# Designs tried in a protein design chat: VH-VL binders against b7kms5. Part 44

Target 1, 80 residues: b7kms5
Amino acid sequence: DTFETVRNTIRIESEVDESLRQLCHEERITKETWLEAAYLYLCEKPEELAQVIQLAQERLSQRKAIADYKRAKTMQERFL

## First folded at step 2 (VH-VL)

Design d3 (framework fv_iratumumab)
Fold by ESMFold2-Fast, scan of step 2:
Structure d3 (fold): chain C 80 residues (1-80), chain A 121 residues (1-121), chain B 107 residues (1-107)
Amino acid sequence: as target 1 above (80 residues)
Amino acid sequence: QVQLQQWGAGLLKPSETLSLTCAVYGGSFSAYYWSWIRQPPGKGLEWIGDINHRGSTNYNPSLKSRVTISVDTSKNQFSLKLNSVTAADTAVYYCAKDLGYYDSEDYFDYWGQGSLVTVSS
Amino acid sequence: DIQMTQSPTSLSASVGDRVTITCRASQDISTWLTWYQQKPEKAPKSLIYAASSLQSGVPSRFSGSGSGTDFTLTISSLQPEDFATYYCQQYNTYPWTFGQGTRLEIK
């Protein structure tokens, strides 16, 4: 049987993408299968899942802070 | 639209060092491994080695003692040096993007035009 | 090193024929095999990646199959532009290795 799939577009940080690409090259796996396997594995390990969620929340806060800074800098340069 | 252009020495004498350079235009140089492959006249293909933008190399064991591949990430170029050449090294040399595994962009390979290297006295 | 053996080494065929070329790996390479077409004085052109996936822009008469150690390239209805040398290559284990090639000739 054929897996039924959905197409998603995601944007991740360049350094992380490069590292993940290298992992996939070394292990002979695809980005899609790594993502699926990582999620499924973590769903069976609640304490590890909680730690990953905490890291995700931290990274989200970091991205927001960077985005806010860049917007403020652009406005300042436009008016100065 | 990715294009590879290569250049370097064409005629060598035995014992000299072969030097070829490949430039990558368009696409993501830092995402992929870049290979050198050769083909002696009338014969099949032989993989020489590959390199990524961080300078990580893999070499064919049959050539490892004589081959060096290097990368210049500021120019999106990678280069081949093969020491102590003999008549057996006469071949068309190709640069190429390796096939990868990560996502759909990795499936394509791209090849340079080829450089004929002749080793004779 | 993984040895790749192609069969046959040469093949004569007519336009419209079904052509089959086989490639055998000395060790399990999963599906990490590509098929190339090479015309005289040209760089090779990839036709099939991951054993069975058709490259963009390659005619649908080309197909690949197999996994593990036995692989096949099929041309369902040979066209004049298909006369060339065909190579298989494994990209499962370094060093990358190629088959010796199959020369497809006009009958």
Scores: ipSAE 0.252, ipTM 0.795, lowest interface PAE 3.8, mean pLDDT 90
Fold by OpenDDE, second read of step 3:
Structure d3 (fold): chain C 80 residues (1-80), chain A 121 residues (1-121), chain B 107 residues (1-107)
Amino acid sequence: as target 1 above (80 residues)
Amino acid sequence: QVQLQQWGAGLLKPSETLSLTCAVYGGSFSAYYWSWIRQPPGKGLEWIGDINHRGSTNYNPSLKSRVTISVDTSKNQFSLKLNSVTAADTAVYYCAKDLGYYDSEDYFDYWGQGSLVTVSS
Amino acid sequence: DIQMTQSPTSLSASVGDRVTITCRASQDISTWLTWYQQKPEKAPKSLIYAASSLQSGVPSRFSGSGSGTDFTLTISSLQPEDFATYYCQQYNTYPWTFGQGTRLEIK
């Protein structure tokens, strides 16, 4: 039985990351195995997967807004 | 995986205009900012400016008066123009993938192959 | 503009050595710092972002630390492929700025 892993960089919002880290610590699992398990679970739950995708799209929109705000703020501070 | 390919004239005379273009493949063009960076021979790196798919730009103040970065979303390309070049503008010019909207980090993780631009009389 | 100053400008080391490169910002940049590796006639490659986060695919012998104004890149055990020029870059405040570079050579 072979098990190969792929290294990924996952950037998580700080509050969510903290909450997830706490959960993983309590349950004696890792963020990596949590993500794997969560994905596999959702693959068997099409309705729940659709809900997660919608939520992910909303969060992406928020990240875009934050990114634009951050750049705008940086430019304003330079000229003040 | 994102790939960047760039092209443009490599030999210029003083006072001419530098013009380079970068094409993006294998990624969502609208998801990121895109930067130009240059490096004089044997010297360090200098950030020139960036642009997003909406055409919003940021420029290095040291070059702002001479620099124009533009975007063509229909081709997934962005371009650099630098007016009134001098010998000091001789450098390898890189296009690079910058901040992603889903990233909180503003570093360059994918680069073009670089374009040597030499300004000489 | 925020000035980034690297130390040393050049460094000679042997395979297996522990190598440390420092980067100092002229003002507080929080943890918005990236380390790059550049080999001759190649584009820079990102190694560390957010001062201490290892880029995907980068060997674990590379590490970064620091916040505010003082930052460090460490190679725990130098490998032959690690001889190159290293740059730090801040992305706290426009315009983005780079350190002058540190050339790591074979002793």
Scores: ipSAE 0.016, ipTM 0.713, lowest interface PAE 7.8, mean pLDDT 90

Design d4 (framework fv_iratumumab)
Fold by ESMFold2-Fast, scan of step 2:
Structure d4 (fold): chain C 80 residues (1-80), chain A 121 residues (1-121), chain B 107 residues (1-107)
Amino acid sequence: as target 1 above (80 residues)
Amino acid sequence: QVQLQQWGAGLLKPSETLSLTCAVYGGSFSAYYWSWIRQPPGKGLEWIGDINHRGSTNYNPSLKSRVTISVDTSKNQFSLKLNSVTAADTAVYYCAKDLGYYGDEDYFDYWGQGSLVTVSS
Amino acid sequence: DIQMTQSPTSLSASVGDRVTITCRASQDISTWLTWYQQKPEKAPKSLIYAASSLQSGVPSRFSGSGSGTDFTLTISSLQPEDFATYYCQQYNTYPWTFGQGTRLEIK
C-alpha cells in the first residue's frame, strides 16, 4: 500500500455522524479521508484551527457536564 | 504492538547534562505524544514532559528551566536532556506513549524498559 | 498542579481477600484516571483507564470506579501475583500527576 494507516475507535455524537455520512455520500468521499483533509487544511490556517480547538474544548466540557448530571440524577433517584 | 527501546547515560556527576533517547517501533509515531517519566529509588512516579512529531512540547513546571525534549521524526526517536543535574535527579527514567483521548489505547501500556541514572560526585 | 493522594499507603492482605485502594484528586478530573501495577524492578503496567475501563489482558478481578475527585481500585479475590505497588495517575490537566503509591504486602 502507498499509505500506512492506523485503526482507531472514536465516539462522536450521532447527529454529527449522520450529517457527515450524508456529506460523504454526496461528495463520494469516506469519513476517514474527510477527517484527514479537514485536519491538514486547518493546520495551514492558524486562526481557523484555533477556533476549531475552542469548539472542541467546549464540546468536551459539555460531555463532562452531562456525565456529572447523570451520576447526580442516579443518586437522587435512590432517595426519591 | 508498539515497542519502546531506550538508551543513554547511566552515571553522571553533579552539574552535568543527562541525555537519554527512546526509539519507537511499530505503530504510528506521528499519531501520539511521547512522554518521559522518572522514579527515584524507593519513591513514586514523576512526569517530566511530552512531545509530538512536530516538536510541540509540554513540560512539568518544576523541571521546565532544566529540561529539553526533542524529536527525530526520520528515526521515530525522541530524546530527553536534563541540565545541571544533582543527586535529586537520581532515578529510573522511562519513556512511554502518552495518555490522551485515543479510545481504548488511552494509557501508558507502552513503556520503555527504563534507564537507571545515578548522579554521584 | 493537581495533587493525587492514595489511601492507604500500605496494606497487608491474604490470598482470597477483597482489597480496596482509594485515590483522591485535589480538583475535579472527571474520569481521566489510570491505575497502574508495578512490581520490583519493572516498568508500571496499566490495569484500568478512564477510571473504570479494564485494560485488555487484565484479569476481571480488577475493577475501578469513581468520578470527579474520589476513585477506587478493587481486587475482588486477591491472588499471589497481585502483591505489588499500585499507583493512580490523572490525565485531565497538565502536568500529569501520580499518587504516592499503595504497597500491597502479604499478611
Scores: ipSAE 0.000, ipTM 0.602, lowest interface PAE 12.5, mean pLDDT 85

Design d5 (framework fv_iratumumab)
Fold by ESMFold2-Fast, scan of step 2:
Structure d5 (fold): chain C 80 residues (1-80), chain A 121 residues (1-121), chain B 107 residues (1-107)
Amino acid sequence: as target 1 above (80 residues)
Amino acid sequence: QVQLQQWGAGLLKPSETLSLTCAVYGGSFSAYYWSWIRQPPGKGLEWIGDINHRGSTNYNPSLKSRVTISVDTSKNQFSLKLNSVTAADTAVYYCAKDLDYYGSEDYFDYWGQGSLVTVSS
Amino acid sequence: DIQMTQSPTSLSASVGDRVTITCRASQDISTWLTWYQQKPEKAPKSLIYAASSLQSGVPSRFSGSGSGTDFTLTISSLQPEDFATYYCQQYNTYPWTFGQGTRLEIK
């Protein structure tokens, strides 16, 4: 086999994972090939790619906000 | 743990309808397809069909005219009906989580305990 | 339908042996093949999925390889609990089909 691949572990929302799993079962594809195809397709559509990047930035901001909240909550608990 | 429990009639006469039910406990019922597989005594495995929580089915063409698989999503159950049975339908019947393509390292495969169905004169 | 043929049909071996079982598909199934172990009066247990991925909780002495039409299951150092019947199954194309089984017996 000549093509090189890398293995990565990612953390995604449970509902998104469940939806992707069903799609992969129905279409006989893996999550790896779906990710590759989605990225390659979007690279050919700059306007759509920009919208996806915006959504990704929003989701990243949401995760940071949650992390900040958890940190603040831990500090509050220390003071009882 | 995810567990599958199955039940249904074990003794049938030729021409009767075989009916089995499988209940899924402790897992995500809606995430997977669910299969029925049978094994005649001393022989190999034969896939019967599968179903998802939306009622989408796939059947083995050799059995398609006689098989119906149905789902009850409110109870996390799926059921097999096989019409017009003959002695050739004598087998242990298994329900199982179907194989998937997602590619998760958290992949699991689960089987029910099996139900012996005997078709006799 | 895709026909799955296993070789050998039966095999006698001793604890500590390296055992290899083969499975051949009548047409290309990519890597969509699973190996099962079945003990008497028990449901089959999945060992390997996608031809080479070890199921969680299965001992590392089990391994699978192959793609296309030719596949192998290897047990690197046979243990007493490994005596069983082994089946391959393709899940590339409906209907799913199984090999005829390989019975692994004590020598």
Scores: ipSAE 0.015, ipTM 0.688, lowest interface PAE 6.4, mean pLDDT 87

Design d6 (framework fv_iratumumab)
Fold by ESMFold2-Fast, scan of step 2:
Structure d6 (fold): chain C 80 residues (1-80), chain A 121 residues (1-121), chain B 107 residues (1-107)
Amino acid sequence: as target 1 above (80 residues)
Amino acid sequence: QVQLQQWGAGLLKPSETLSLTCAVYGGSFSAYYWSWIRQPPGKGLEWIGDINHRGSTNYNPSLKSRVTISVDTSKNQFSLKLNSVTAADTAVYYCAKDYGYYGSEDYFDYWGQGSLVTVSS
Amino acid sequence: DIQMTQSPTSLSASVGDRVTITCRASQDISTWLTWYQQKPEKAPKSLIYAASSLQSGVPSRFSGSGSGTDFTLTISSLQPEDFATYYCQQYNTYPWTFGQGTRLEIK
């Protein structure tokens, strides 16, 4: 039997990418199988899943704050 | 897009130390392990060892008493030293990108041009 | 160390032929196998990774199959530029090891 798969491209922070590559190399696994295993494991752990979602929301807020700052700085340099 | 360029000693006498350096251009040096592989004239390939940007090494047990691989992360370079050479060490030496397990798109490998090292008295 | 054994050591073939080269690992390596092509006085060129995935830019006449201990490289219709030495390599367990090579010669 062949698994049905989809191709996804995502952008993550370079430090996280480097750490994950090291882990995958040491354990002889791919990022695809690690991602699948991590999600499946967390789906069985509601409390841990909630903590991960909170971390994700925090990281998203941080990225948004940085984007907002850069936008404001651009306006200051061009228009103020 | 990724290019490896190597240089170093060509002609050695028995008991001397072999020294080669490889520079990595156009790729993410810190994302991969970087290998040294050799090929005696007319023979097959032998893996020597690999190193990452933090200096973590793996060596072929057959060579590990004589081999040292080092890295200069500021220059995106890694180097091979092989001590106490004999005629059996005569080979073309290659630097190459080692395999990552991170994803299918990261299984590409890249090789340097090769350096012929001849050990003769 | 994992031993990689290729068969045959050499073969002669004609343009247009279907060519099969095999590689056997002394223990299970899953799909962690790469096939290389090497022409005289050149560095090896990767053809296939993860036993069956074709490298970008490699002609579709090349294919790989197998898992565990037994692997096959197939060239469906041999071209003049395909005469070379072919190597398999496992990257399941350090140290990385190569097969002894298969020389593909013109008949």
Scores: ipSAE 0.014, ipTM 0.669, lowest interface PAE 7.7, mean pLDDT 86

Design d7 (framework fv_iratumumab)
Fold by ESMFold2-Fast, scan of step 2:
Structure d7 (fold): chain C 80 residues (1-80), chain A 121 residues (1-121), chain B 107 residues (1-107)
Amino acid sequence: as target 1 above (80 residues)
Amino acid sequence: QVQLQQWGAGLLKPSETLSLTCAVYGGSFSAYYWSWIRQPPGKGLEWIGDINHRGSTNYNPSLKSRVTISVDTSKNQFSLKLNSVTAADTAVYYCAKDLGYWGSEDYFDYWGQGSLVTVSS
Amino acid sequence: DIQMTQSPTSLSASVGDRVTITCRASQDISTWLTWYQQKPEKAPKSLIYAASSLQSGVPSRFSGSGSGTDFTLTISSLQPEDFATYYCQQYNTYPWTFGQGTRLEIK
């Protein structure tokens, strides 16, 4: 109760949210404390941190590709 | 708000299967785990198991060989089946909402009305 | 399985009294403990979660404390509606387990 905290809002994939919710329930931890622990653990492991960053970049690229596809489809519909 | 209503078998003979169903109203069914808990007359509480909307279950090892919890997400219902019952299974059975995320100050625990199941010949 | 032991099993008290009920876990459960109140022929009602967090709508006279293996539920000034059976439950490790209960009676 001595910790100072800030509130953050994030949006993640539904499948990931459900899996994380199940993990938190099984392990008796909160989403917030899991996130803190995961980051702190990875900060002590530079090679693992680099791999996680690579995965994050791949996921971001996939989201961009989906957004580009939706945009192109909308433009085709408007100009046809 | 969340409200739980339960129904099912009341009187059973030894060796039969106990079947109870719980319906969840007014809440986020998919956001939580849902438990079954029992209480023999005049005694304490015993946790049976829990389930989420995707069918992921956790069972009390003492009952695992006889218990099955299932979910019907289209109806916001979950059900308990306990086979090979004996007089020791006589109890009030409750369905309840699990706590879920630990440490939330707005966390509420909701319970069904209870169902008395009597096992006798 | 983690065994939960409550003390006392029965307690007699008067309105206005400070009442303390204890719960001891056979293994370290951190703060993963809930306290319940149960009245005759009713489902249990959650009072405290995470050992010390008061459930919304529960009177402030109820408080919880403890961590590890030793936990306490305190009612600072007993009211007539508080006469009931109280249970602790650990949710650190499956299977979840309950204490045997403490019956709080008028006398």
Scores: ipSAE 0.007, ipTM 0.662, lowest interface PAE 9.0, mean pLDDT 85

Design d8 (framework fv_iratumumab)
Fold by ESMFold2-Fast, scan of step 2:
Structure d8 (fold): chain C 80 residues (1-80), chain A 121 residues (1-121), chain B 107 residues (1-107)
Amino acid sequence: as target 1 above (80 residues)
Amino acid sequence: QVQLQQWGAGLLKPSETLSLTCAVYGGSFSAYYWSWIRQPPGKGLEWIGDINHRGSTNYNPSLKSRVTISVDTSKNQFSLKLNSVTAADTAVYYCAKDLGWYGSEDYFDYWGQGSLVTVSS
Amino acid sequence: DIQMTQSPTSLSASVGDRVTITCRASQDISTWLTWYQQKPEKAPKSLIYAASSLQSGVPSRFSGSGSGTDFTLTISSLQPEDFATYYCQQYNTYPWTFGQGTRLEIK
């Protein structure tokens, strides 16, 4: 039978994308199957899943801080 | 609008070094591995090697002792040097985007025009 | 190295014919095989990737099938522009290797 799939568009850090592309090239796997496998693996390991979520929260906070800074700077420059 | 343009080498004498350069225009240079492939007149295709924008290389073992592929990321260019050439190295040399696994569309879809290199005394 | 063997080495066909070209790998390559078309004095052009996925812009009369070690390229209802040399290539294991080519000639 066929798998039912959805198409997603995600934005990730360019350095992370480059590293994933290299890994996929060396191991002969696709980014889709790597993502599925990583999530499924972590779902079986609650302690590791919690650590990954913590890292994700940290990265999200960093992105928000940078976005807020850029927004504030743009607004000041626009009104100067 | 993505295209590969190559240049260099032409007529060489045995023992000389073959040098070719390929420039990538309009594409994501840092996203892919970039290959060199050759084809002797009237014969089939032979893969030489590939390189990424960080300089990571893979070489065909049959050519590894004589081949060096290098990259200039500031110019989106990669180059082939093949040392100690003989008549057996006479071929059309192509640069091309390498096949990969990261995305569903990762295949050979960008090829240079080819460069004929003739090795004769 | 993985050896790729194509058959036949050459064949003659008429416009409208169904043409089948095969490619055999000396070891399991999963589905990591590409088919190319090459016309005289030109760089190869990819037709099929991942054994069975049709490249954008390639006519639907071209199809690929197979997995493991045995692969087939089929051209249903051959057209005049299809006379060319066809190559298979594996990209499962370095070094990448090509078949010797199949020359498709007009009768």
Scores: ipSAE 0.016, ipTM 0.708, lowest interface PAE 6.4, mean pLDDT 87

Design d9 (framework fv_iratumumab)
Fold by ESMFold2-Fast, scan of step 2:
Structure d9 (fold): chain C 80 residues (1-80), chain A 121 residues (1-121), chain B 107 residues (1-107)
Amino acid sequence: as target 1 above (80 residues)
Amino acid sequence: QVQLQQWGAGLLKPSETLSLTCAVYGGSFSAYYWSWIRQPPGKGLEWIGDINHRGSTNYNPSLKSRVTISVDTSKNQFSLKLNSVTAADTAVYYCAKDLGYFGSEDYFDYWGQGSLVTVSS
Amino acid sequence: DIQMTQSPTSLSASVGDRVTITCRASQDISTWLTWYQQKPEKAPKSLIYAASSLQSGVPSRFSGSGSGTDFTLTISSLQPEDFATYYCQQYNTYPWTFGQGTRLEIK
């Protein structure tokens, strides 16, 4: 089957989600097909792909920092 | 979980302006486009237009000269105004969540209860 | 505007029957078609989206197929609660347009 698919759920920033929903609605494409097209396009552009990976790494670091902060705050509130 | 409740004018005279409001409870108001759809008695469905939380609108060209859809994001409400009504505008009017493109699991169908609007002298 | 034509406009069937309703678009709409069920004095309920995807909570006896301009809604083994009016709607190109409806009645 050429279009064998896998189902995943993802969590993204609410503002990014809203903007992407508007784009998909106006252009009549789905988030799944946008993600596939974006990745395939970037695979043909190694320099642009590297820039996207750098941005992804930065966003991941930001999420980790926020999660670590929230965890520390929860521990303080629970026991102190 | 998501519920739409609508209200507004029921009886109108020719030439008046039809005004209806829809409130969205639960779910994410800002994630979707919100539609108005009407159904004349004994007939099929006609799409009027849609709007998002930023006020971006799409209108049915057949009604565009007479229709305005607006949004009040602070109240999670959107409203329909249809000018210069005639007997042909007599219908049940529905508010509804618009069809999504974003992802397969986002295809939900939420409709208001409907409002009968009758145009008669 | 894209015209949506349903066939038949009405049909009579018995519980347990296989029922097929068709919808034809005047232009290519890919798979951007939804099927609705409407019972008297109620808002329409979505059954199928993207031509063939079953909405959550809708019984598996409902199925949709088609792409481009020709689409079909099938109800295998019709149940008493399935007697209603059915509408197709395209959402490929604004304005969204509906078929004229198919009334499914008890034989």
Scores: ipSAE 0.016, ipTM 0.702, lowest interface PAE 6.9, mean pLDDT 87

Design e1 (framework fv_iratumumab)
Fold by OpenDDE, second read of step 3:
Structure e1 (fold): chain C 80 residues (1-80), chain A 122 residues (1-122), chain B 107 residues (1-107)
Amino acid sequence: as target 1 above (80 residues)
Amino acid sequence: QVQLQQWGAGLLKPSETLSLTCAVYGGSFSAYYWSWIRQPPGKGLEWIGDINHRGSTNYNPSLKSRVTISVDTSKNQFSLKLNSVTAADTAVYYCARDTYYYDSSGDYFDYWGQGSLVTVSS
Amino acid sequence: DIQMTQSPTSLSASVGDRVTITCRASQDISTWLTWYQQKPEKAPKSLIYAASSLQSGVPSRFSGSGSGTDFTLTISSLQPEDFATYYCQQYNTYPWTFGQGTRLEIK
């Protein structure tokens, strides 16, 4: 497959990133090709895709909660 | 490797309905759009329409009133129906896979079926 | 619809020649242009996509250039297997449209 690639910045939780990096190393693939392959696979698995989406939404909520906490903490420190 | 195999009736009379099917092997069917293209003998190429795995279609306005493209995801197949054929519909018909570019406005065709000659004659 | 016009319609050349085929779009299609090669009784084969990107497995003697409305396919040194019909196709705006083709024949 020869197609143009798009450059993206992807931020991954540190423990997940480490685990994924190790897997990719062992399987002689890259995180990029893993992501592509995983998505393509899930596109043909509607139930599994739905589960992944739900998990992704939960993880996003967690990220937002952490961000809100950090902002609140910063504000407290500023006005103390 | 991705392979497309197509089949359907090759000889029609005027006013009949053209019906072709394309089967996809060795690839992710749901990840792409799938097109039909035709080529009259000795002439150029004409895009007919495309479809994705959810049944969303786009048609060439020149044929929209007569064309129906459908998909069977359980078989990794998609089909073409062209109603009220005339001699002008005589052509080799190709199914093809559209490349997927999420950030692009359109697609070109990277894998093709072997083609099906459809002749419309009285 | 976007009209794609190729020039010339037919071309005779010899092995080793430098060949240039032009495709003109009736409106700006950015770089959403693909070149195909078609041999008799065969489906078209993509050569160049995004106006200038070489498809995998395609010899380096093929190149594409252009943006907007004017595009060019170049074969730097024609080989015997290159005699075929070539088509451009825009994928900027539905419906997708092809040029009328350029038949490249042996001189």
Scores: ipSAE 0.008, ipTM 0.690, lowest interface PAE 10.9, mean pLDDT 90
Fold by ESMFold2-Fast, scan of step 2:
Structure e1 (fold): chain C 80 residues (1-80), chain A 122 residues (1-122), chain B 107 residues (1-107)
Amino acid sequence: as target 1 above (80 residues)
Amino acid sequence: QVQLQQWGAGLLKPSETLSLTCAVYGGSFSAYYWSWIRQPPGKGLEWIGDINHRGSTNYNPSLKSRVTISVDTSKNQFSLKLNSVTAADTAVYYCARDTYYYDSSGDYFDYWGQGSLVTVSS
Amino acid sequence: DIQMTQSPTSLSASVGDRVTITCRASQDISTWLTWYQQKPEKAPKSLIYAASSLQSGVPSRFSGSGSGTDFTLTISSLQPEDFATYYCQQYNTYPWTFGQGTRLEIK
């Protein structure tokens, strides 16, 4: 009667991690079960799921832009 | 990384107020609950209560009428006051971090202060 | 309040022995149980959380099992540094409660 699980490693923003950790501590749940519950809940709410995906795409685009900027600056400093 | 340092109280007379303070160095103070736990000489452990950075408290019902836990978030400190002490309050008092199963790492008291012996004697 | 009862209250053993300590909760606590080790004049140290998960840095000879109301701590091959008092604690419901302790002594 145990579920089969997989192991994942993720990196999230420190402010988000701190807030999520506090929520999980107060509610006595794990970040793993919170993630599973959040995804399952959103799968039953297609309009809300679409909004979350849009936010995720925006956050990803911002992270990539920052990473690209830092990489370009490092290359310039190394070779100029 | 994370250290808890405690101070206050030593020898008290019956009816006096016990006062202890714990300072937290390193780590994220606001992400955890912080507990007081005591241990009478030669006996087991008794949880007294906990507090978070917003001042939300939980107390052991056996002590609730006499205990107050407070927090100073600007200093990352929390304090215990226990009123109307008797000889039964003689114990080593510990402050501790209540860690949690957030990342599957644990749900336990993971960092403890050094302990403070409080003796109640006439 | 949830009452935690440990058995035995004390036991004597020799280095190399397999040692078993039991903890019983007065009501179902699922797997919300932690085991601690305490040496004289020191604060307790966590050994096992969630009934069966070994704390980082704790030797693999320590193991925990159980769910519901009955829990066991096992030391598979006792070492000299393992002579100490062991406590169980439930994290299911406030107030947090501990067992009375099991004192592990040299035979």
Scores: ipSAE 0.014, ipTM 0.631, lowest interface PAE 8.2, mean pLDDT 86

